# VH-VL binders against V-type ATP synthase subunit D (atpD): the designs that were tried, part 30

Target 1, 210 residues: V-type ATP synthase subunit D (atpD), of Coprothermobacter proteolyticus (b5y8b7)
Amino acid sequence: MASTVSPNRMTLLALKRRYTISKRGLKLLKDKLEAMVKAFRDLYTEFDRERRYIEELMEAFVELLNQYESETSPAVRDRIRSMQLFQVEYELSTRMVFNIKVPFLDVSLKRMDIPDLYLQTGPAFYKALSVYEELLPHLLKLASLRNALHMMSVEIEKTRRRSNALEYNVVPELERTIKWVQQYLDEMERSQTVRIMKVKSMLEKERGNA
Below, E stands for the ipSAE of ESMFold2; O stands for the ipSAE of OpenDDE; V2 stands for 0.75 times the mean of E and O plus 0.25 times the DockQ between their complexes.

## First folded at step 19 (VH-VL; framework fv_anetumab)

Design d2 (from j1 with heavy chain K105P; at its last look DockQ between E and O 0.81; V2 from the best seeds 0.00; counts 0 for: unsure alone 74.7 < 75)
Fold by OpenDDE, look of step 19:
Structure d2 (fold): chain C 210 residues (1-210), chain A 126 residues (1-126), chain B 111 residues (1-111)
Amino acid sequence: as target 1 above (210 residues)
Amino acid sequence: QVELVQSGAEVKKPGESLKISCKGSGYRFTSYWIGWVRQAPGKGLEWMGFIYPGDSNTRYSPSFQGQVTISADKSISTAYLQWSSLKASDTAMYYCARETYTIYPDASATWYFDYWGQGTLVTVSS
Amino acid sequence: DIALTQPASVSGSPGQSITISCTGTSRDVGGYNYVNWYQQHPGKAPKLMIYEVSNRPSGVSNRFSGSKSGNTASLTISGLQAEDEADYYCSSYDSSLNAYVFGGGTKLTVL
């Protein structure tokens, strides 16, 4: 940049302005980054809690399924597989995560009343249904949280890149260029001063000889 | 370069109050959590808690909850660990450490301590 | 809660390779929690040696490596040197609890 810049006072002023703007921008980006990272961690905590809870439910669910399989005839299981066991209601909502709008899908499950099925299944089946009723909404929530985290991670990376560009490339380059221009101008001024002094000395000599 | 400098060794009596410090430099102090770790003589490392200097959000290990107070002054890039009433059992080396993080593109993340203070020895004896 | 178990001590001769284990559960070490390793010389502060199971920070010797199998993380020190004599701690962060846990530490003696 230094080699392409015309060293004059106007250029120096412009460079200094750019420098100031860049420094301010950098600060803002860093602040933003800090805030996002903080928010990310909070969200991650929530995500991880949800994940762990789901894992526990899943373990219970699997055990119940195994029991269900052992105590229910294949024919009945086949029938159940073909049945709609739940009425599912969906509600789309939006949650603001930091400055990011994240869609959340809330699911409500209503168990269908199937009297005939009740007589053909063991206790594990109903327990499994109960666990499933709890599990599904959380799975969807987990998915939403994951999506939110992903969106944030992308934004964090973007912001980090911009911040790094300003901090390690733009600002230093401006500093170097400003320094160079300043030095150039200083040298020019010195040179001019010397010239003026020389002229003055010559004139004085001429006057002295007159 | 990142550096954490802790206050000097302390010799106290039971019942006395104490506040030790950890000053960070070479990085943006408000952007990183500072953790405190206790090490009793001849024992292992014990995480006590950590603080986010940016907003003073503080979290404690259950074992240390109510036993100590962690605080920070971001204006001077310093974190503190304090006791209202020391016990003989508080005799230990106390380390502050900067917590860093990695966020991956798949939205996974990790946290760990990358820089440590030199430690502050606290001796509580009658 | 995460609990990390380390051997109390390990020993090796100069030039040998030694491994220090850190065992947790399937929900921590075996799962999504990463293990970090710290070295501590007598009277000194801990130093990060390995982060995220196998990553080495700048300035740490390539003699130090980390791995994980099942519920066990391992720190391997190859070409053992006298200066490697220290205590080694594994650690993990539980993001759900916002808490750190340390292993009991392993004293490495170089014979």
Scores: ipSAE 0.821, ipTM 0.935, lowest interface PAE 0.6, mean pLDDT 92
Fold by ESMFold2, look of step 19:
Structure d2 (fold): chain C 210 residues (1-210), chain A 126 residues (1-126), chain B 111 residues (1-111)
Amino acid sequence: as target 1 above (210 residues)
Amino acid sequence: QVELVQSGAEVKKPGESLKISCKGSGYRFTSYWIGWVRQAPGKGLEWMGFIYPGDSNTRYSPSFQGQVTISADKSISTAYLQWSSLKASDTAMYYCARETYTIYPDASATWYFDYWGQGTLVTVSS
Amino acid sequence: DIALTQPASVSGSPGQSITISCTGTSRDVGGYNYVNWYQQHPGKAPKLMIYEVSNRPSGVSNRFSGSKSGNTASLTISGLQAEDEADYYCSSYDSSLNAYVFGGGTKLTVL
């Protein structure tokens, strides 16, 4: 195959240095990728545990909403729909997951002072408020975890592409080029040795004809 | 290129200890979990647990917790399954398997065993 | 504590399509896509045939396909051949526990 690399000793040394640097870079990228994939799985486990808990809470909440609809007249339900039942309190924080700052939204609910509606709604309304008060912070935590997983998956993909480029393109091309230059230089040295031995044998024949 | 090579068959008596091995090659050993799967004679596959050699994090099936010890030596790319006191019921074929993964850019992911060792037959009889 | 139910055996003639079932619950097979299928010939180690319900790894014939409906995953083998005679296991992964379970296995006999 054709090469644009000039086969001399200086070029060989430069290629070998680039090879060494590229191999070290590849090792560092693989180390980084290993750490990121491990962190991703830990976060994925946390996400899935949270999701399963939310599914349990959501099932309970839906059942309570069904009871509320059966216990409460449409007019009272419309009145409740227009009320502000909760004050949302939140703060933004960050977690570091393998050099990635990942935002988390920490929330709590403060139940507003609402009229006593127990006679109009029955107990399911108040039980639903209690489940919702737990459910909403968990839903927002799940959203934060999902966002974190997405941010990490993007970084993992980027790192994998860089690692693959070094491993399957850059390093093999350097190996092939170094091999070609080395073989070329070895053949030049062998050719010189054969030429010198022929000259030496010719001089020995001339000396022996004395 | 990925290969898992297990230690040879063992014949033991009840009460003896045993440590069998699984050597991984052709990949970055510390980056993948290695699982152990039991298959009693004429029976199905049972997941026993697995280890992440990179940090020695270990998970056991509830059925095998306290029954065996899973370990790894990352310097020689080898995972181990060991018993302190064998029982006749431990007679089985034991496989090691590498867990791999696919992580998608949309944050979804999946895990599965892609390469398996040849198996180590352990026979415990008196 | 997760159990996957497979039929003990299935049989078919060369050229037929056959389906092997793997039934779990809504908390595993039904709700998630972590079902894998393994083939094991007598005296040999298991081999991955299907991962993530329906994906084939490189080197697995397109005669093998996977699907699920409700709480039941299925492995379908079309154009049945003598070499397909083996035991087939489904497995499910639980990402919240980092744990696996295998089905009881299905012996496929090619008549």
Scores: ipSAE 0.726, ipTM 0.893, lowest interface PAE 0.9, mean pLDDT 88
ESMFold2 (binder alone), look of step 19: mean pLDDT 88; pTM 0.912

Design d3 (from j1 with heavy chain Y115L, light chain S91Q; at its last look DockQ between E and O 0.63; V2 from the best seeds 0.00; counts 0 for: pae E 4.5 > 2)
Fold by ESMFold2, look of step 19:
Structure d3 (fold): chain C 210 residues (1-210), chain A 126 residues (1-126), chain B 111 residues (1-111)
Amino acid sequence: as target 1 above (210 residues)
Amino acid sequence: QVELVQSGAEVKKPGESLKISCKGSGYRFTSYWIGWVRQAPGKGLEWMGFIYPGDSNTRYSPSFQGQVTISADKSISTAYLQWSSLKASDTAMYYCARETYTIYKDASATWYFDLWGQGTLVTVSS
Amino acid sequence: DIALTQPASVSGSPGQSITISCTGTSRDVGGYNYVNWYQQHPGKAPKLMIYEVSNRPSGVSNRFSGSKSGNTASLTISGLQAEDEADYYCQSYDSSLNAYVFGGGTKLTVL
C-alpha cells in the first residue's frame, strides 16, 4: 500500500476514514469471537459430562454382557442375536449455537413384543436390555454434540483468521501508510513556513537598513 | 505489555479481613478466565477458583468453597480475592493467572494458564 | 487435597536427560489429554512449559518434552542445563469436580 500511495491531503483523509472503519470492524469481530468461544466451552462441558455418563453406563453394560454370556447357552445367544428386540424411533432436529444451526438426531427405543425368555436366560439379560435402552440414545446424542463442536470449531477458526488479518496485516499497513503520508505533508508545511519566514526576514532587513 | 499486576504484600492478624487485587493489562480482560492459586511457604501450588469477568461466572475449588470470595470489576480490568476472617493457615503466596485456550479444527480443545501475576505474599500472625 | 503424585526431588548432571513423573487417576490424567507442566524458579511466578500433555508454547526450548501413558504423565528435560534447576508442577482438570488439580511438585537439582 505504501508503494502505491500518493502523499496528499485527500489521500490522508481517505486512509484515516478507512482506518477508523477497520478498527471498529476489528473490535466487533473480537466481540463475536469472544461470544463464540464462550458458547463453545458451554457445549464442550455438556459433551464432556455426557461422555462421562456414557462411560459409566458402558462399564455397567459390559459387566452385564459378561454375566449374560455366562448365564446363557451359545444356541440361545445366537437366537437372541437374530431377533429384533427394539424398534428405533428417531427425529432430526436443529439447535441454535450462537447463530449456527446444528443438526441433532434424537433417538428413542421401543421394545418389540417378544416372547418371555426368562427360562432360557438369566437376570443379566433383562438388566442389559434396560441399560442398552438408555445407552443408545445417549450415544447418538454424544455424536450430535461432537458434530456441533466440530461445526463451531470451524467457525471459530474462520473468525480468528479474519481477526488476525485485520489486526496484524490490514490495520498495521494502514498505520504505516498514514504515518508516512503525515510525515511527508508535515515536511512540506515546515518547508513552506521556513520560506515565508525567510522572505519576512529579508523584508525586515531591507526596511531596517533604510 | 500483556501482564497481570497484583497488589502488594500484606501482614495481617487472625480475624482481620483482606481483599487483594489482580489487574490485567494489554489484552481484553473480559475474554479470559482469571484463576487464583495459593502456595503456602515451602509447599506446592493449590488451585482456589476462577472467574470469567465478562459475566462474573465464578467457580471454587471444593477445598476453598465458602472460605474466600472471588470477584471482578471489569470496568477497571481487575479481579479480587477476599477473606472475611483470616486464619494463620492463610499465610501463603497468592498468584492470579489468566486461562487461555486452544481450540482445534477437529473440535478438541484444551485450557491452560499462560500468564501469571507476580504474586501477593499474605502473612497472618498473631 | 493434592490428587497428582510427583517425586519430591530429582537430580542430574549437566547434559543428562531426566524425567519427572506425574501420576493421577482416570478422572484426571488418565481420562483426557489435560496435562500441563509449569516451571517455577525460587521467588518467581510459575511459567507454562508444556500444555495438553506434549505441546510447547512459543519460546520454550525443544529440550522440554511431555508424554502420557495411562494415568501417568512425564516431563522429560534433555541436555540438562544449570538454568533448569527449579520446581516443576504438573496440573490436570477433573471435570466431575470442576476443579484444577496440581501435583505436589518436584525439585530439580542440577549438580
Scores: ipSAE 0.174, ipTM 0.660, lowest interface PAE 4.5, mean pLDDT 85
Fold by OpenDDE, look of step 19:
Structure d3 (fold): chain C 210 residues (1-210), chain A 126 residues (1-126), chain B 111 residues (1-111)
Amino acid sequence: as target 1 above (210 residues)
Amino acid sequence: QVELVQSGAEVKKPGESLKISCKGSGYRFTSYWIGWVRQAPGKGLEWMGFIYPGDSNTRYSPSFQGQVTISADKSISTAYLQWSSLKASDTAMYYCARETYTIYKDASATWYFDLWGQGTLVTVSS
Amino acid sequence: DIALTQPASVSGSPGQSITISCTGTSRDVGGYNYVNWYQQHPGKAPKLMIYEVSNRPSGVSNRFSGSKSGNTASLTISGLQAEDEADYYCQSYDSSLNAYVFGGGTKLTVL
């Protein structure tokens, strides 16, 4: 940039303005980044908690399924597989995560009333249904949280890149250019002063000889 | 230079109060969590808690909850660890450490301590 | 709760390769949590040697490497030197609890 800039007072002023703006921008980006990272961590904590809870539910669920298989005849299991056990209700909501709108799908399961089923299945079946009712909404929540984290991670990366560009490229370049222009102007002024002094001395000599 | 500088060694008696400090320099102090780690003589590292200087959000290890107070003054880039009443069992080396992080595009993340203070030795003896 | 188990001590001769293990559970080391390694010389502060199982910070010797298998993270030091004599700690972070956990530490002796 230094080689392409015309070194004059107006240019210097313009560069200084750009520098100031860039510095302010950098500060803002850093602040934003900090805030996002903090929010990300909070969200990540929530995500991880959900994940762990789901894992626990899944383990319980698997155990119950195994018990169910042992307690129920294959014929009954086949029948159950063909049945609709739940009615699904869902609602789409939006949650603001930091400055990002994240869609959340809230799902609830309503157990269907199947009178004959209760007589043909053991206790493990109903427990399994209960665990499933709890598990599904949390799985969806986990997915939403994952999505939110992903969106935030992308934004964080973008912001970081911009911040880095300003900090390590733009601002230093402006600083260097400003210094260069300033030095140039200073040298010019010195040169002019010397010229003026020379002229003055010449004039004085001429007057002295007259 | 990026560094954490801790206050000097302390010799105290049981029942006395104490506040030790950790000053960060060379980086944006408010952007990183500061953790405190205890190391009893001849023992391993124990995480005590950490603080976010930007808003003073603080979290403690369950083992240290109520036993110590972690605080920060962002204006001077300093974190503090304090006791209201020291015990002989508090005799240890105390380290502050800067927590750093990596956030991946797949939304995974990790946190670890990349910068450590030199440590503050606290001796509590009758 | 995350618990990390390390051997109390390991030893090796100069030039040898040694490995320090850090064993957790399937929910921690074997799961989503990363393991970091710190070196601590006597009377000195810990130093980060490996982060995220296998990454080396700038300035750390390439003699140090990290790996993970199952529920066990390992720190390997190749070409063992006298200066490597130190305590080594593995560390993990539980994001759900926002808590750090250190292993018990391993004393490495260079014979």
Scores: ipSAE 0.799, ipTM 0.926, lowest interface PAE 0.6, mean pLDDT 91
ESMFold2 (binder alone), look of step 19: mean pLDDT 88; pTM 0.907

Design d4 (from j1 with light chain S91Q N98S A99G; at its last look DockQ between E and O 0.70; V2 from the best seeds 0.00; counts 0 for: pae E 3.7 > 2)
Fold by ESMFold2, look of step 19:
Structure d4 (fold): chain C 210 residues (1-210), chain A 126 residues (1-126), chain B 111 residues (1-111)
Amino acid sequence: as target 1 above (210 residues)
Amino acid sequence: QVELVQSGAEVKKPGESLKISCKGSGYRFTSYWIGWVRQAPGKGLEWMGFIYPGDSNTRYSPSFQGQVTISADKSISTAYLQWSSLKASDTAMYYCARETYTIYKDASATWYFDYWGQGTLVTVSS
Amino acid sequence: DIALTQPASVSGSPGQSITISCTGTSRDVGGYNYVNWYQQHPGKAPKLMIYEVSNRPSGVSNRFSGSKSGNTASLTISGLQAEDEADYYCQSYDSSLSGYVFGGGTKLTVL
């Protein structure tokens, strides 16, 4: 970039203005990055807590399914596998999370009318239904949180890339170019001053003689 | 250069109060969590808690909640660890450390301590 | 209540490679929680050697490397030197604490 500018006073002033604007822009990007990362960490902590809770529910659910299989004949299990036990109702919404539009999937389950199968299945079947009824909304909340984290990570990377470009490319290049132009202008001014002083000294000697 | 400078060693009696400091320089102090880590003589590292100086949000390890107070004064870039009543078992080296992070596009992330203070030795004896 | 298990000590001869293990669970080391490694010489503050399992900060020798397999993270030191004699700690994030957990530490002795 140093080779792409003409060294004059107007160019120097324009470069200094751009430098000031770039430095302020860099500060704003770093402030934004700081806030985004803090929000990301809060969301990441919530995601991890949800994940661990879901793992506990899943472990309980699998155990109840194993008990259900031991309590229930194959014929009854086949009948149940063909039944619709729940109606899944959902709403896809968009929420603002730190200046980012993030889709959220809100889910609820409505248990369908099914025959009373208690003596054919035993208690584990109904306990499993209750755990699943809690598990599915939490699982979909986890998916929404994961997507939000992903969208934030993309925006964080975009902001970091822009901040890095200013900090390690744009600002240093402006500094180098300003330094070069300033040195060039200082050398021209110094040379012109010496020449003018020499001419004045010569003329003053002649005026004193004349 | 990022630097964390802690206050000097302390010798105290049981029951006395104490406040030790950690001054951060060479970076934007309000942008990073500061953690406190204890190391009893001859023992391993224990995380005590951390603070975000930008908004004073604090979190404590369960082992230390109610036992110490973590605070910060962002105007002088300083974090503090404070006891209201010291016990002999509080004899340890106390480190402050700056937390930083890596976050990737696939939303994977981690947080870690990249710079540590020199430590403040606290000795509590009768 | 996440616990990171390290061997109490390991030994190696100069020039050899040594590995220090850090074992956790599928909920921490095996999951989203990454492992970091710190070196501590006697009387000195800990120093970050490896972050995010395998990344090395600027100023850390390339003789130090990290890896993970299943629920176990490993710190490997190649070309062992006398100054590598120190305590080594692994560390991870514990969401139940909303904070950190350190392993018990491993004393590395260079014979």
Scores: ipSAE 0.275, ipTM 0.662, lowest interface PAE 3.7, mean pLDDT 84
Fold by OpenDDE, look of step 19:
Structure d4 (fold): chain C 210 residues (1-210), chain A 126 residues (1-126), chain B 111 residues (1-111)
Amino acid sequence: as target 1 above (210 residues)
Amino acid sequence: QVELVQSGAEVKKPGESLKISCKGSGYRFTSYWIGWVRQAPGKGLEWMGFIYPGDSNTRYSPSFQGQVTISADKSISTAYLQWSSLKASDTAMYYCARETYTIYKDASATWYFDYWGQGTLVTVSS
Amino acid sequence: DIALTQPASVSGSPGQSITISCTGTSRDVGGYNYVNWYQQHPGKAPKLMIYEVSNRPSGVSNRFSGSKSGNTASLTISGLQAEDEADYYCQSYDSSLSGYVFGGGTKLTVL
């Protein structure tokens, strides 16, 4: 930039203004980044908690399924596979995570009343259904949280890149250019002063000889 | 360069109050969590809690909740750990550490302590 | 609460390669939380040696490496030197605590 800039007072002023704006921008970006990272951490913690809970449910679920398979005839299991066991109700909601709108799908399961099924299945089946009723909404929540984290991570990266660009490229370049222009102007002023002094000296000599 | 400097060793009696300090330098103090870690003599590292100096958000380990107070003065880039009433069992080395992080696009993240203070030895004896 | 289990002690001769294990559960070490490793010499502050299972900070010897398999993270020190004699701690984030958990530490003796 230094080689392409015309070194004058107006340019210096413009550069200084840009510098000030850039510095302010950098500060804002850094603040934003910090806020985002903090929010990310909170969200991550929530995500991780959900994940762990789901894992616990899954383990329980698998055990119950194994028991179910042992207690129920293949024919009955086949029948159950063809049945609608749940009515699914869902609602789409939006959650603001920091400044990002994240869609959340809230799902609830309503167990269908199947009277004949109760006579053909063991206790493990109903327990499994109960676990599933709890598990599915949490899985969806986990997915939403995952999406939110992803969105935030992208934004964090963008913000970081911008911040880094200002901090390590733009601001330093402006500083260097400002310094260069200032030095140039100072030198010019010195040169002019010297010229003026020389002229004065010459005039004084002429007057002295007159 | 990043540096954490802790206050000097303390010798106290049971029942006395104590406040130790950790001063950060070489980085934006308000932008990083500062954690405190206890190490009893001959024992392992125990996370006590941490504070975000930018807003003084503080979190404690359940084991230390109500037992100590973590605070910070951002104006002087200093974090504090304090006891209202010391016990003999509080005898330990106390470290402050700066927390840093890595965030990945796959939603994975990690937090770790990249810089540590030199430690403050607290001895509580009758 | 997450519990990280380390062997109490390991030993090796100079020039050998040793491994220190840190075992958690599938819900922690085996999940999304990374493991970090710290070295602590007697009377000194801990030093970060490995972060995110396998990354080395600047200034850490390439003799130190980290890996993870299943629910176990491992710190490997190749070409063991006398200066490596220290306590080593693994660490992970605990979402239940919204904080950190350390392993019990491993004392490495160089014979």
Scores: ipSAE 0.642, ipTM 0.839, lowest interface PAE 0.9, mean pLDDT 90
ESMFold2 (binder alone), look of step 19: mean pLDDT 88; pTM 0.907

